# VH-VL binders against q9h9l3: the designs that were tried, part 190

Target 1, 176 residues: q9h9l3
Amino acid sequence: PRKMVAIDCEMVGTGPKGHVSSLARCSIVNYNGDVLYDEYILPPCHIVDYRTRWSGIRKQHMVNATPFKIARGQILKILTGKIVVGHAIHNDFKALQYFHPKSLTRDTSHIPPLNRKADCPENATMSLKHLTKKLLNRDIQVGKSGHSSVEDAQATMELYKLVEVEWEEHLARNPP

## First folded at step 10 (VH-VL)

Design K69 (framework fv_amlenetug)
Fold by ESMFold2-Fast, scan of step 10:
Structure K69 (fold): chain C 176 residues (1-176), chain A 120 residues (1-120), chain B 108 residues (1-108)
Amino acid sequence: as target 1 above (176 residues)
Amino acid sequence: EVQLLESGGGLVQTGGSLRLSCAASGFTFSNYAMTWVRQAPGKGLEWVSAISYDSDYTDYADSVKGRFTISRDNSQNTLYLQMNSLRAEDTAVYYCAKDRIAAAGTFDYWGQGTLVTVSS
Amino acid sequence: EIVLTQSPGTLSLSPGERATLSCRASQSVSDRYLAWYQQKPGQAPRLLIYGASTRATGIPDRFSGSGSGTDFTLTISRLEPEDFAVYYCQQYYSSPETFGQGTKVEIK
């Protein structure tokens, strides 16, 4: 692999009225889209709202889930030193309680050339579903049973690959 | 069929060096963490070293830190263990093992091992 | 590092009997970061159980794992002749990964 991975996380609601977003699943794929990591993660706090329509997470998935502290350690061993691609990736890093260097972070929700190819305003924040349909002619996040973080991570990597050459050149000229 | 074939073992003098190789087949080598585990004659298993799928992360048992180096060549599907400053205590059968995932620490397939004998 | 202590050191039983093997960790390895391996003379280890209780592919249902925290058990419900071997527990909760010293299950 090109020392580049894509990540997508699913969160559940914890805390008062389920308003706190806690990590409950993480999927990581390599440059070719092969799954490197895909685990359900048990939050340290009581789950109030599974948010199943979006997360795809159900009570049964928590039975053998990896505790947060251990999952975080495993995930960080995969992410550290690598270019990490995600969509609205700040939310994933926040759920992981992790700070990845901006120079090694690629957010497909904030890449102007990608929006341009999708006939969208360059500085708009477009959804992963919309960009994937426009550029890859593929429907993701279909139905009411929740999203597949594996599918989302794979789509995110494929989207980045469409603009990788020009965006890496841009970042070399304009370091973050 | 997953196969791991170790080679490079043999007799070496204390203070000497040896490089072990492990040829992998039957799975996508570049997607899994790999490890070396050793077993001294008549003794139990001792974890020696691990390497992530992309070589970015490596780890070592305290007994071998600074002397052993784990590496891999994903284009050749081969794992290596460079052993320097060998001691009599390093005498063991060395097993190559495949992790279940990129960084789990459990080993679902093992090679048949290669014997390293360190003597004065 | 986490030290795993297995007991008994040797278990002498006859085919058809139940074998119960213990593994105790010096600190908690949670409810799932323990694996069990079987090793026959002259052979490489074979993964039996991971996640404390999940059987690896191809492992007969007479093998079962249980436990959490610091106390774990491997049970072989009815010993077959091929089950006489050395068994190792292993934790993967914290680096470095460590193994117990082994329990030898021998024919009486």
Scores: ipSAE 0.012, ipTM 0.614, lowest interface PAE 8.5, mean pLDDT 88

Design K7 (framework fv_amlenetug)
Fold by ESMFold2-Fast, scan of step 10:
Structure K7 (fold): chain C 176 residues (1-176), chain A 120 residues (1-120), chain B 108 residues (1-108)
Amino acid sequence: as target 1 above (176 residues)
Amino acid sequence: EVQLLESGGGLVQTGGSLRLSCAASGFTFRNYAMTWVRQAPGKGLEWVSAISYDSDYTDYADSVKGRFTISRDNSQNTLYLQMNSLRAEDTAVYYCAKARLAVAGPFDYWGQGTLVTVSS
Amino acid sequence: EIVLTQSPGTLSLSPGERATLSCRASQSVSDRYLAWYQQKPGQAPRLLIYGASTRATGIPDRFSGSGSGTDFTLTISRLEPEDFAVYYCQQYYSSPETFGQGTKVEIK
């Protein structure tokens, strides 16, 4: 399938000492960067740590947030059968309690040609902020009020598009 | 600015077929789910069918399942409803509406509707 | 399917009065999967409220929605002449999407 979307999720801390990462926002954009989904999501467990510096999530966002089970259903309807692009995307799938086929998954934190274009070690895990600055000349995740998952998803799609042709050829020859 | 214009309604005989069209403008059609909602004369609203932004997901009311087919052409910004095996109870004004999300409602913009009359 | 029951069937009120419209679901739709629509004679429906309490773009603040689970309310704090219309609730929590039968708000 040539249908492609990019996803970025924000997590809050639940469970003992806030150590469990629970989904609290999800943004999905299409190939052109248009927003298909962007909702605050209410975890089924008590929020211990909003992690606001990173997540951008505050108590006000939880008042009308979509319950996890319902949000998950909506998100999976968008992801199923598509090529899904993300950065360190395993964390997003874990928070969604979802398995996406490896053959349809593209993780911009683990694409050697992308690191090479950024003058970074090919097998290193580079942050989305660093790759976006180096390759797109754009500053994302600025300030101390948290990240925009829409901005992050858009940047992730644009980064993947820089290596799409060569990486899809690589995957066709070397299936995951 | 957002406009939805239905066409293709008319008088048809019981057991006949009809194809409705909805021309969309003023928004990025390919990014939103679309729906058909009907209203029989003097009655309330009844949801008929929905299609996701990319046509991967379609859904139908039980009363029309197997008889109606929803489809879309994102290159032409047009939504369709193919109606087969029409019954007198299908007589209604058919509204085209835009969902707020890529996969589902609620419906934030509606067309003016097109009347379908099925004779018995 | 989830059945939505609206009450009353008809509200006869005067301009300036408060209107309270009820919508009851046969099973829980959470507090975010209910919408309200206004329909005037000869016109298509207009979205007023979605997510049970969020006003749609351009909707005056005299319209408010509340409720959760199975019981929902649309309130019009001070009726204006243009508010006399039929109002429908809709759930988009579970397929098939369903509408209530409508409440007519008419001039006394």
Scores: ipSAE 0.369, ipTM 0.778, lowest interface PAE 3.4, mean pLDDT 90

Design K70 (framework fv_amlenetug)
Fold by ESMFold2-Fast, scan of step 10:
Structure K70 (fold): chain C 176 residues (1-176), chain A 120 residues (1-120), chain B 108 residues (1-108)
Amino acid sequence: as target 1 above (176 residues)
Amino acid sequence: EVQLLESGGGLVQTGGSLRLSCAASGFTFSNYAMTWVRQAPGKGLEWVSAISYDSDYTDYADSVKGRFTISRDNSQNTLYLQMNSLRAEDTAVYYCAKGRYSVSGPFDYWGQGTLVTVSS
Amino acid sequence: EIVLTQSPGTLSLSPGERATLSCRASQSVSDRYLAWYQQKPGQAPRLLIYGASTRATGIPDRFSGSGSGTDFTLTISRLEPEDFAVYYCQQYYSSPETFGQGTKVEIK
């Protein structure tokens, strides 16, 4: 049996007008919610916009941050061959410049049974904050100091566990 | 209290094999990388091999690559080092050490070591 | 392979003196990927400092680490009798992880 982890990344703005999203923090938790990885990551390009309201990243976090190439290697060693759970996870994989097999990827923003349990349209893309409040009765991403990628990864794993049995069964019958 | 206890060391002839074990307690073994570090008599520390928390990643020093195999049993909280084709220069105290992180990092706890002596 | 070179090889000092130990890397290991260990005769190594400057749990404040890039220093502000030991630096920035050859701090 394949092991399962959940990931959440924070991005900062690089490139023209800060419109390019570059990896600046990554958190990975195991099935039980224990932290396996949580590091600030130094982008190879100049940071134009820290996006602190959303990312929680400040200039001080970059002083001793892990260089992107090194962080990427560490992260990929954890993800490779595992079922990886995330919310809008394509953004995380893009920031990591990484291809993860679709058969081993679980995106909690695109799981119809999860939306159904939350009384939302099955085809809607609901925010992590909304699903967590509705299904787990917890407030995440509180305040304006930025999100905790650890908290987000933990919530994402717990959300997936609510539909794991039925969704894995669906995927076995309907491989991606 | 974190404890690491090595066993399996001893005298072995060149070309022989030996398997070391490390019994871990006092922490969630399955969440951390584990490593073997050796020290030849009167010499410094030499990193030998590492294994990630889930065995998906292993790495070896060039001097032992192809001869040594690191493995772990998370259900028994035990780390192993299978040593084949042993050479005189493999003579050393072998330490089991806990990584601070799940895949890499400094080694925050060490066992007492087990002596491996390789002779012809 | 990143080579770590420690200097001096032996440092002869008296209790109460300041010890300054150097570790130089053959290439940059950033600020975060250098650790220092203490080893006493017949004992396993003990982690003192990681991330170049963060003291490990239970380590006295007379031990401090500094440096970045390729040049790193371990300082013991006032040597106690129990501090006479061999000290190793270690990088965990790039595989294979490597140790310096050690600096022996001995009683004068």
Scores: ipSAE 0.007, ipTM 0.563, lowest interface PAE 10.3, mean pLDDT 87

Design K71 (framework fv_amlenetug)
Fold by ESMFold2-Fast, scan of step 10:
Structure K71 (fold): chain C 176 residues (1-176), chain A 120 residues (1-120), chain B 108 residues (1-108)
Amino acid sequence: as target 1 above (176 residues)
Amino acid sequence: EVQLLESGGGLVQTGGSLRLSCAASGFTFSNYAMTWVRQAPGKGLEWVSAISYDSDYTDYADSVKGRFTISRDNSQNTLYLQMNSLRAEDTAVYYCAKSRLGITGAFDIWGQGTLVTVSS
Amino acid sequence: EIVLTQSPGTLSLSPGERATLSCRASQSVSDRYLAWYQQKPGQAPRLLIYGASTRATGIPDRFSGSGSGTDFTLTISRLEPEDFAVYYCQQYYSSPETFGQGTKVEIK
């Protein structure tokens, strides 16, 4: 029904000493949490550091991964014209080399009412894991094998839904 | 039971119009991209058009661009193909199909097809 | 657009024999974005294999897919009477999605 999706990306280290963050997985879910896109993505540059503890990416995931240029086209077709929800979403857009309009962007790391519900300072940038535990009583990003971008995207959508009515009203009164 | 049922095919004169429908049941229609694939008599499969789950993105084969319009009504679980300025080369069985995952991809569920015959 | 060329055009075999069907792409499709379909006379296509090598739900293990880059193969290890049909490969790596022209597997 709603033209709203949630996104979460995983990055690996490329370039000198693995300091460059390159897109290696992207998951997109709809308003109800159903998966619309979930692919491993092959960076155009050699992977120096898989960052597996956080990304969950391993060498075997790259064997059949979609090249960045093709994946980017597929992802942008899904995002264009929609309200896109993410957590610290600037990092995802940067990895995609994409600009999404602020009026259609919702960042759960920068929604004061969400922090207030979690009994956190309104201007603090809380982690997705912390907000999900506090507000949904759910543990995500468990263990040392890396994050599930599907799980993270689903949690992000559910967090946004807790404040959606209040925040959309705020944005209507105070357009970005 | 997961099912796609097509209707609206028939005989039409060159230059005419037809609207095809595809009724979906047994799955959450609004979560999946949908496609139309056609097959001319005795020939192979040709992809015609695709639409995202929310209608924000549509795509068309060059052969039908500007003449065909894909659309959907998620409240009625129905996919449509509006065909205008029909040509003899458009004669085919038209199948609707569901994408397995994402906006493009392997098609896991297919309708039975509806025959469109365009006469000169 | 990516062109898929299937060979042979027709494969004449007896039940119990192995069928090997080829699909060649005009540019690299990777090994993830190729599907195989079976179509029997008067019926809609059925998805057999996606991701070059993953069997779709309900597809017997005598069907297998392999290949990467530009060269892909569908193998039917022991033909059953119901396997005589036309088979199509399809790429979904790059828009527009394209199909091969088909290989007919017929009884000898």
Scores: ipSAE 0.006, ipTM 0.506, lowest interface PAE 14.0, mean pLDDT 87

Design K72 (framework fv_amlenetug)
Fold by ESMFold2-Fast, scan of step 10:
Structure K72 (fold): chain C 176 residues (1-176), chain A 120 residues (1-120), chain B 108 residues (1-108)
Amino acid sequence: as target 1 above (176 residues)
Amino acid sequence: EVQLLESGGGLVQTGGSLRLSCAASGFTFSNYAMTWVRQAPGKGLEWVSAISYDSDYTDYADSVKGRFTISRDNSQNTLYLQMNSLRAEDTAVYYCAKEPFGIEGYFDYWGQGTLVTVSS
Amino acid sequence: EIVLTQSPGTLSLSPGERATLSCRASQSVSDRYLAWYQQKPGQAPRLLIYGASTRATGIPDRFSGSGSGTDFTLTISRLEPEDFAVYYCQQYYSSPETFGQGTKVEIK
């Protein structure tokens, strides 16, 4: 069996009106929730919007941040060949400018059995905060500490574990 | 001209529910985080709740968590606050406030406020 | 939560005088995550200063902010009749955002 990790990234706004999402923090945890990677990342472009309330990122976090190209190399080395779990994970991969094979990708925002357990429509895209509250009875993303991506990655892994056996069996029968 | 117009306030009994609305105009509503701030009679300002421009993120003061729900309809340029299980200490003028572009957490424009009175 | 303590509670001054209002945070709000608001009776608050020292659009030069860390000051260099109001400081460094209890600037 392949090793499994969960990832959560924080993005800041760059480009016109700050609507381009650029990587500013990445957290990766293993199957047991232990932190494998957690770094603030300096975007190569000027930050227009820190999105601080949502990202937890502030200007002082950028002082010691790892430059994007170096961080990207470190992150990709961890992700390559592993099953990667995330929530709306296509945004994380876009920010990393990375393609991860669909067969090794698990997106908790698009797993019908998970929505079913949460009493939500199977094909709806539910937020990580909603699913975590409904299924784990835990509130996340409530502080501006800048530690939310570790907590989010841990929650994402725990959510996936609730449906892991069922979903892996489904994927074996219906390869992506 | 930026305008924020609150409505929905009134007298409600302890344990009751009320929904506040804030109609926004004069700016691109869908680009900005929005906040509710309240002020009890003769008292200071208390931050209540905030919502991101895309509704993906919300925050609540501990005093209202689990009872209040902030939401928005970007197609209608309207911010909402659903208030459930109301208590006497929720009596206040509720202000709709806009956060500036980029730096969130302070409020560059405020509505006129709507009074909520909770009594038994 | 970060508690903001404003002093004095009330300032009694005459038009033309300088007003100095203090705001102290229970823990550091870094250098710049502090705003000041003016509120007149029956009106909504109005943003005066953000980032500790940056005047908001349309705010007269007589208003200035200073300070960092835990100690902040709002100065009104020459009070005009319309400046008699309650003033609130607010931190936005840490959630929840919190306000001071207010300083009332009133006519002597």
Scores: ipSAE 0.007, ipTM 0.493, lowest interface PAE 13.2, mean pLDDT 86

Design K73 (framework fv_amlenetug)
Fold by ESMFold2-Fast, scan of step 10:
Structure K73 (fold): chain C 176 residues (1-176), chain A 120 residues (1-120), chain B 108 residues (1-108)
Amino acid sequence: as target 1 above (176 residues)
Amino acid sequence: EVQLLESGGGLVQTGGSLRLSCAASGFTFSNYAMTWVRQAPGKGLEWVSAISYDSDYTDYADSVKGRFTISRDNSQNTLYLQMNSLRAEDTAVYYCAKARWAVTDYFDYWGQGTLVTVSS
Amino acid sequence: EIVLTQSPGTLSLSPGERATLSCRASQSVSDRYLAWYQQKPGQAPRLLIYGASTRATGIPDRFSGSGSGTDFTLTISRLEPEDFAVYYCQQYYSSPETFGQGTKVEIK
């Protein structure tokens, strides 16, 4: 059995008009929800838009943040060779400038059985907040202080565990 | 109008110390990272040190690490560079510059510079 | 550390001519983490371009930046007398921030 982790990243806006999403925080939890990594990350370019309402990131968090290159190395050492669970995880991998094997990637925004359990169309992309409320009866991403990437990573792992047996069997019969 | 004014430069003997100051005005000093960049006579630009807006993060070029200390006083809108164990190779014009936002950034405003001459 | 190499070391040109200045990074600095500065004798550097291609406030449109990855260019489309100066590129992709050695644009 391969080890499994869940990841959630927070991005800030960089580049022209703040339209580029740059990594500014990453949280990784193990199968039981214990935190393996949680650091603020300093983007290599200037931050135009902190996107604080969503990211939870403020200028103060950048002061002792780990530089992107160093943080990326630390994160990739944790992810390599493991099953990585995330929600809309392609955004996290893009921000990390990293390719993770599709066979070891689990995206809770694209798991049909999970949508079925939530009474949602199988091929729809549902938000983490909606799935967590529907299936775990838990409110996440509350208020205007921004999202907690730890909370989001933990919720993502718990959502995956609801369909893990069914989905792993599906993937074994229908490799990606 | 953004203004940065360096002071404290002068002639010092090898092994000596100097403290440079940079008085900032025309922007909210406490919101931005600040940097020191130097230029030896007839040579190019060399980044020396940077400090975050709240002083929690500092960074140094390898050539000055352990000898120079960057600091700031947000109540006085002043940036400092304490230079110890000075070497002839530290002879340069020292510029105070404002980072656009963060410690690792480009520099949108520069002071006029202050000359530090280290001689034996 | 990322080393920036500028070429040529000196450009000897006349007013009205086009200047093309190159900056090469020893490793990728992406498409946005490069700035250009102008320095005249006895003066502080002045920011010209940031994000590889964005002109800083007050910079004339004859100045343009381009490039990505490891190869970047500053172009001055028609040199004015006040453009004869030394030009430096700078990366802010990763610490330590580094500058190129400079290209001197001088009157022929």
Scores: ipSAE 0.006, ipTM 0.479, lowest interface PAE 14.7, mean pLDDT 87

Design K74 (framework fv_amlenetug)
Fold by ESMFold2-Fast, scan of step 10:
Structure K74 (fold): chain C 176 residues (1-176), chain A 120 residues (1-120), chain B 108 residues (1-108)
Amino acid sequence: as target 1 above (176 residues)
Amino acid sequence: EVQLLESGGGLVQTGGSLRLSCAASGFTFSNYAMTWVRQAPGKGLEWVSAISYDSDYTDYADSVKGRFTISRDNSQNTLYLQMNSLRAEDTAVYYCAKDLYGLSSPFDYWGQGTLVTVSS
Amino acid sequence: EIVLTQSPGTLSLSPGERATLSCRASQSVSDRYLAWYQQKPGQAPRLLIYGASTRATGIPDRFSGSGSGTDFTLTISRLEPEDFAVYYCQQYYSSPETFGQGTKVEIK
């Protein structure tokens, strides 16, 4: 059986008017929620907007951050060959400039049974904060100093575990 | 001014137990992983144990697995190392150290160390 | 586990001279997962360099790190009296984190 990890990334704004999302922090946890990776990452482009209210990233975090090229290599070594869980995970993969096989990807923003347990429309895209509060009775992303990607990755793994048996069976019978 | 102050070291008999404490100040303790590193008299540095900022992850050197337990109290800014079934080879100065950014990182601040002597 | 081997074991030099310390890894640790520490007798280690070449806060310019893969070097361009100490390298590329056995820089 394949190993499973959960990922959450924080992005800053680069490019014209800060509209491009560039990787600036990545956290990866294992099945039990143990931290495997957590680093601030220096984008290859000039940072226009730190998006601090959401990302939690400030200029001081960038002073000695791991360059994107190096961080990407570390992260990909962890992700390769594993089942990767995330919330709206396509954004994380885009920031990493990486394509992970669909058969090994689990996106908690697009799992109908998870929405069903939360008493939400099955095909709606619900926020991580809402699903975590509804299903785990836990408040995440509290305050105005930005989100913790470690906290978000851990919550994402716990949410997936609520539907893991049912969803893995569904995927085995209905491969993507 | 980051400070890490270890305490709890001393002389203990083989097979005994001892608990080390590390009081942290000058940084947001709850945001950082912490580690214990030891140094036997006249020898080099050996990593012993690490704990994530939220206590969800702990790791141990093979030489201490099953005997030592790392823990932390974020409300008191204190790191602990519970040492059981002590052996002569555990004799060392034990340092509390702060991880720079997370697990598997360099250690940017160290305490002064506390000496543990295990004798028969 | 990755074994780090430092050489020489002891380096005897005078103030004003250049010190070059080597650290070799048993397998590649890339170009960013190596740190250097300084330890004086009776004191805790002090972080000098991390990411193979990045100086830690407050570390003088005379200290520099270089290298990649398995071969790394710490250079002290002009030894000051306070630089005579033991130096350790550390890899944090793979668990468990490991240290070299140390190089003692002593006054000639």
Scores: ipSAE 0.005, ipTM 0.470, lowest interface PAE 15.5, mean pLDDT 87

Design K75 (framework fv_amlenetug)
Fold by ESMFold2-Fast, scan of step 10:
Structure K75 (fold): chain C 176 residues (1-176), chain A 119 residues (1-119), chain B 108 residues (1-108)
Amino acid sequence: as target 1 above (176 residues)
Amino acid sequence: EVQLLESGGGLVQTGGSLRLSCAASGFTFSNYAMTWVRQAPGKGLEWVSAISYDSDYTDYADSVKGRFTISRDNSQNTLYLQMNSLRAEDTAVYYCAKVGKTLEGMDVWGQGTLVTVSS
Amino acid sequence: EIVLTQSPGTLSLSPGERATLSCRASQSVSDRYLAWYQQKPGQAPRLLIYGASTRATGIPDRFSGSGSGTDFTLTISRLEPEDFAVYYCQQYYSSPETFGQGTKVEIK
């Protein structure tokens, strides 16, 4: 049994012209894809741009959203000490204002064997949507309704499982 | 232990105003979103309005937008609904309800208070 | 607004029988934004299921929810006398939040 979870966050725009990305939803799934956490999160700053096409967040979701400080505590309690899988995961950690050890971080946008299996250049940064279609034959992030962070977290975990044995062996020989 | 108690209902004339109150006890009121739901005599449920834990975000049904105002006083554990420009179709039992965690439904309801609007 | 249509309007059954209640949305509400409530005459509604399939605290396991997108079902596996009531589905995916018109489960 792995002590491993996958995470995906949605951000909204705050600050001048909505240029700052602030956490507005976080989903965490376990190794088997079961949801451990999924909450809308209220940023400490006024929301200027909901970025609804991408985030799926609307003003109504903020009505019963969990305050950032409380949500952050809940999320960090789940992540601490576990291997955390994500796609371009630095953005999620930045939104959480959190540092996760590199030795326990797995970023599916930077795993060369995964790109190789998708017939993509090993050093290219491929989107989650592209890798999921090529390797799992599944369409995610479809339409203009916004992304499902649960769907994205589940896809991310499944992608990692395709290279888990190979990549964990590589990391054991070449610690980050 | 966990309880919501509505008050302020009664008979009011068309075009009049009324303020409903909902007193909360047995839980940390300031941590939860609150909502008002109404039910006309012999009819189904209709969502009216909702407010976030900190009052920063509110939402309204189109039928009441511009006429009703939801508010709360966290220091007194009380939710309010200010109803202006009342119409006959606003006649209903008004329930206050607590919203659970994000994505959860309305897990605690009050007993309801009857508002009758007549000419 | 999203319209929720419940069927049947009235379901006449005897204690011990299985009840299956339908709720159909005019547009997709995902599987995470639908709840079911029970209401008895003169009483406030009671939450049964949220997120389409998650049973609320204290709700007996004979109640179950399923579905996603536009088609949702509430199932009561073996009706008890206290289960004869009106049942409402509710979506909280899009503003305004809306309820179905209700299904009355009555004694045959």
Scores: ipSAE 0.008, ipTM 0.571, lowest interface PAE 8.0, mean pLDDT 88

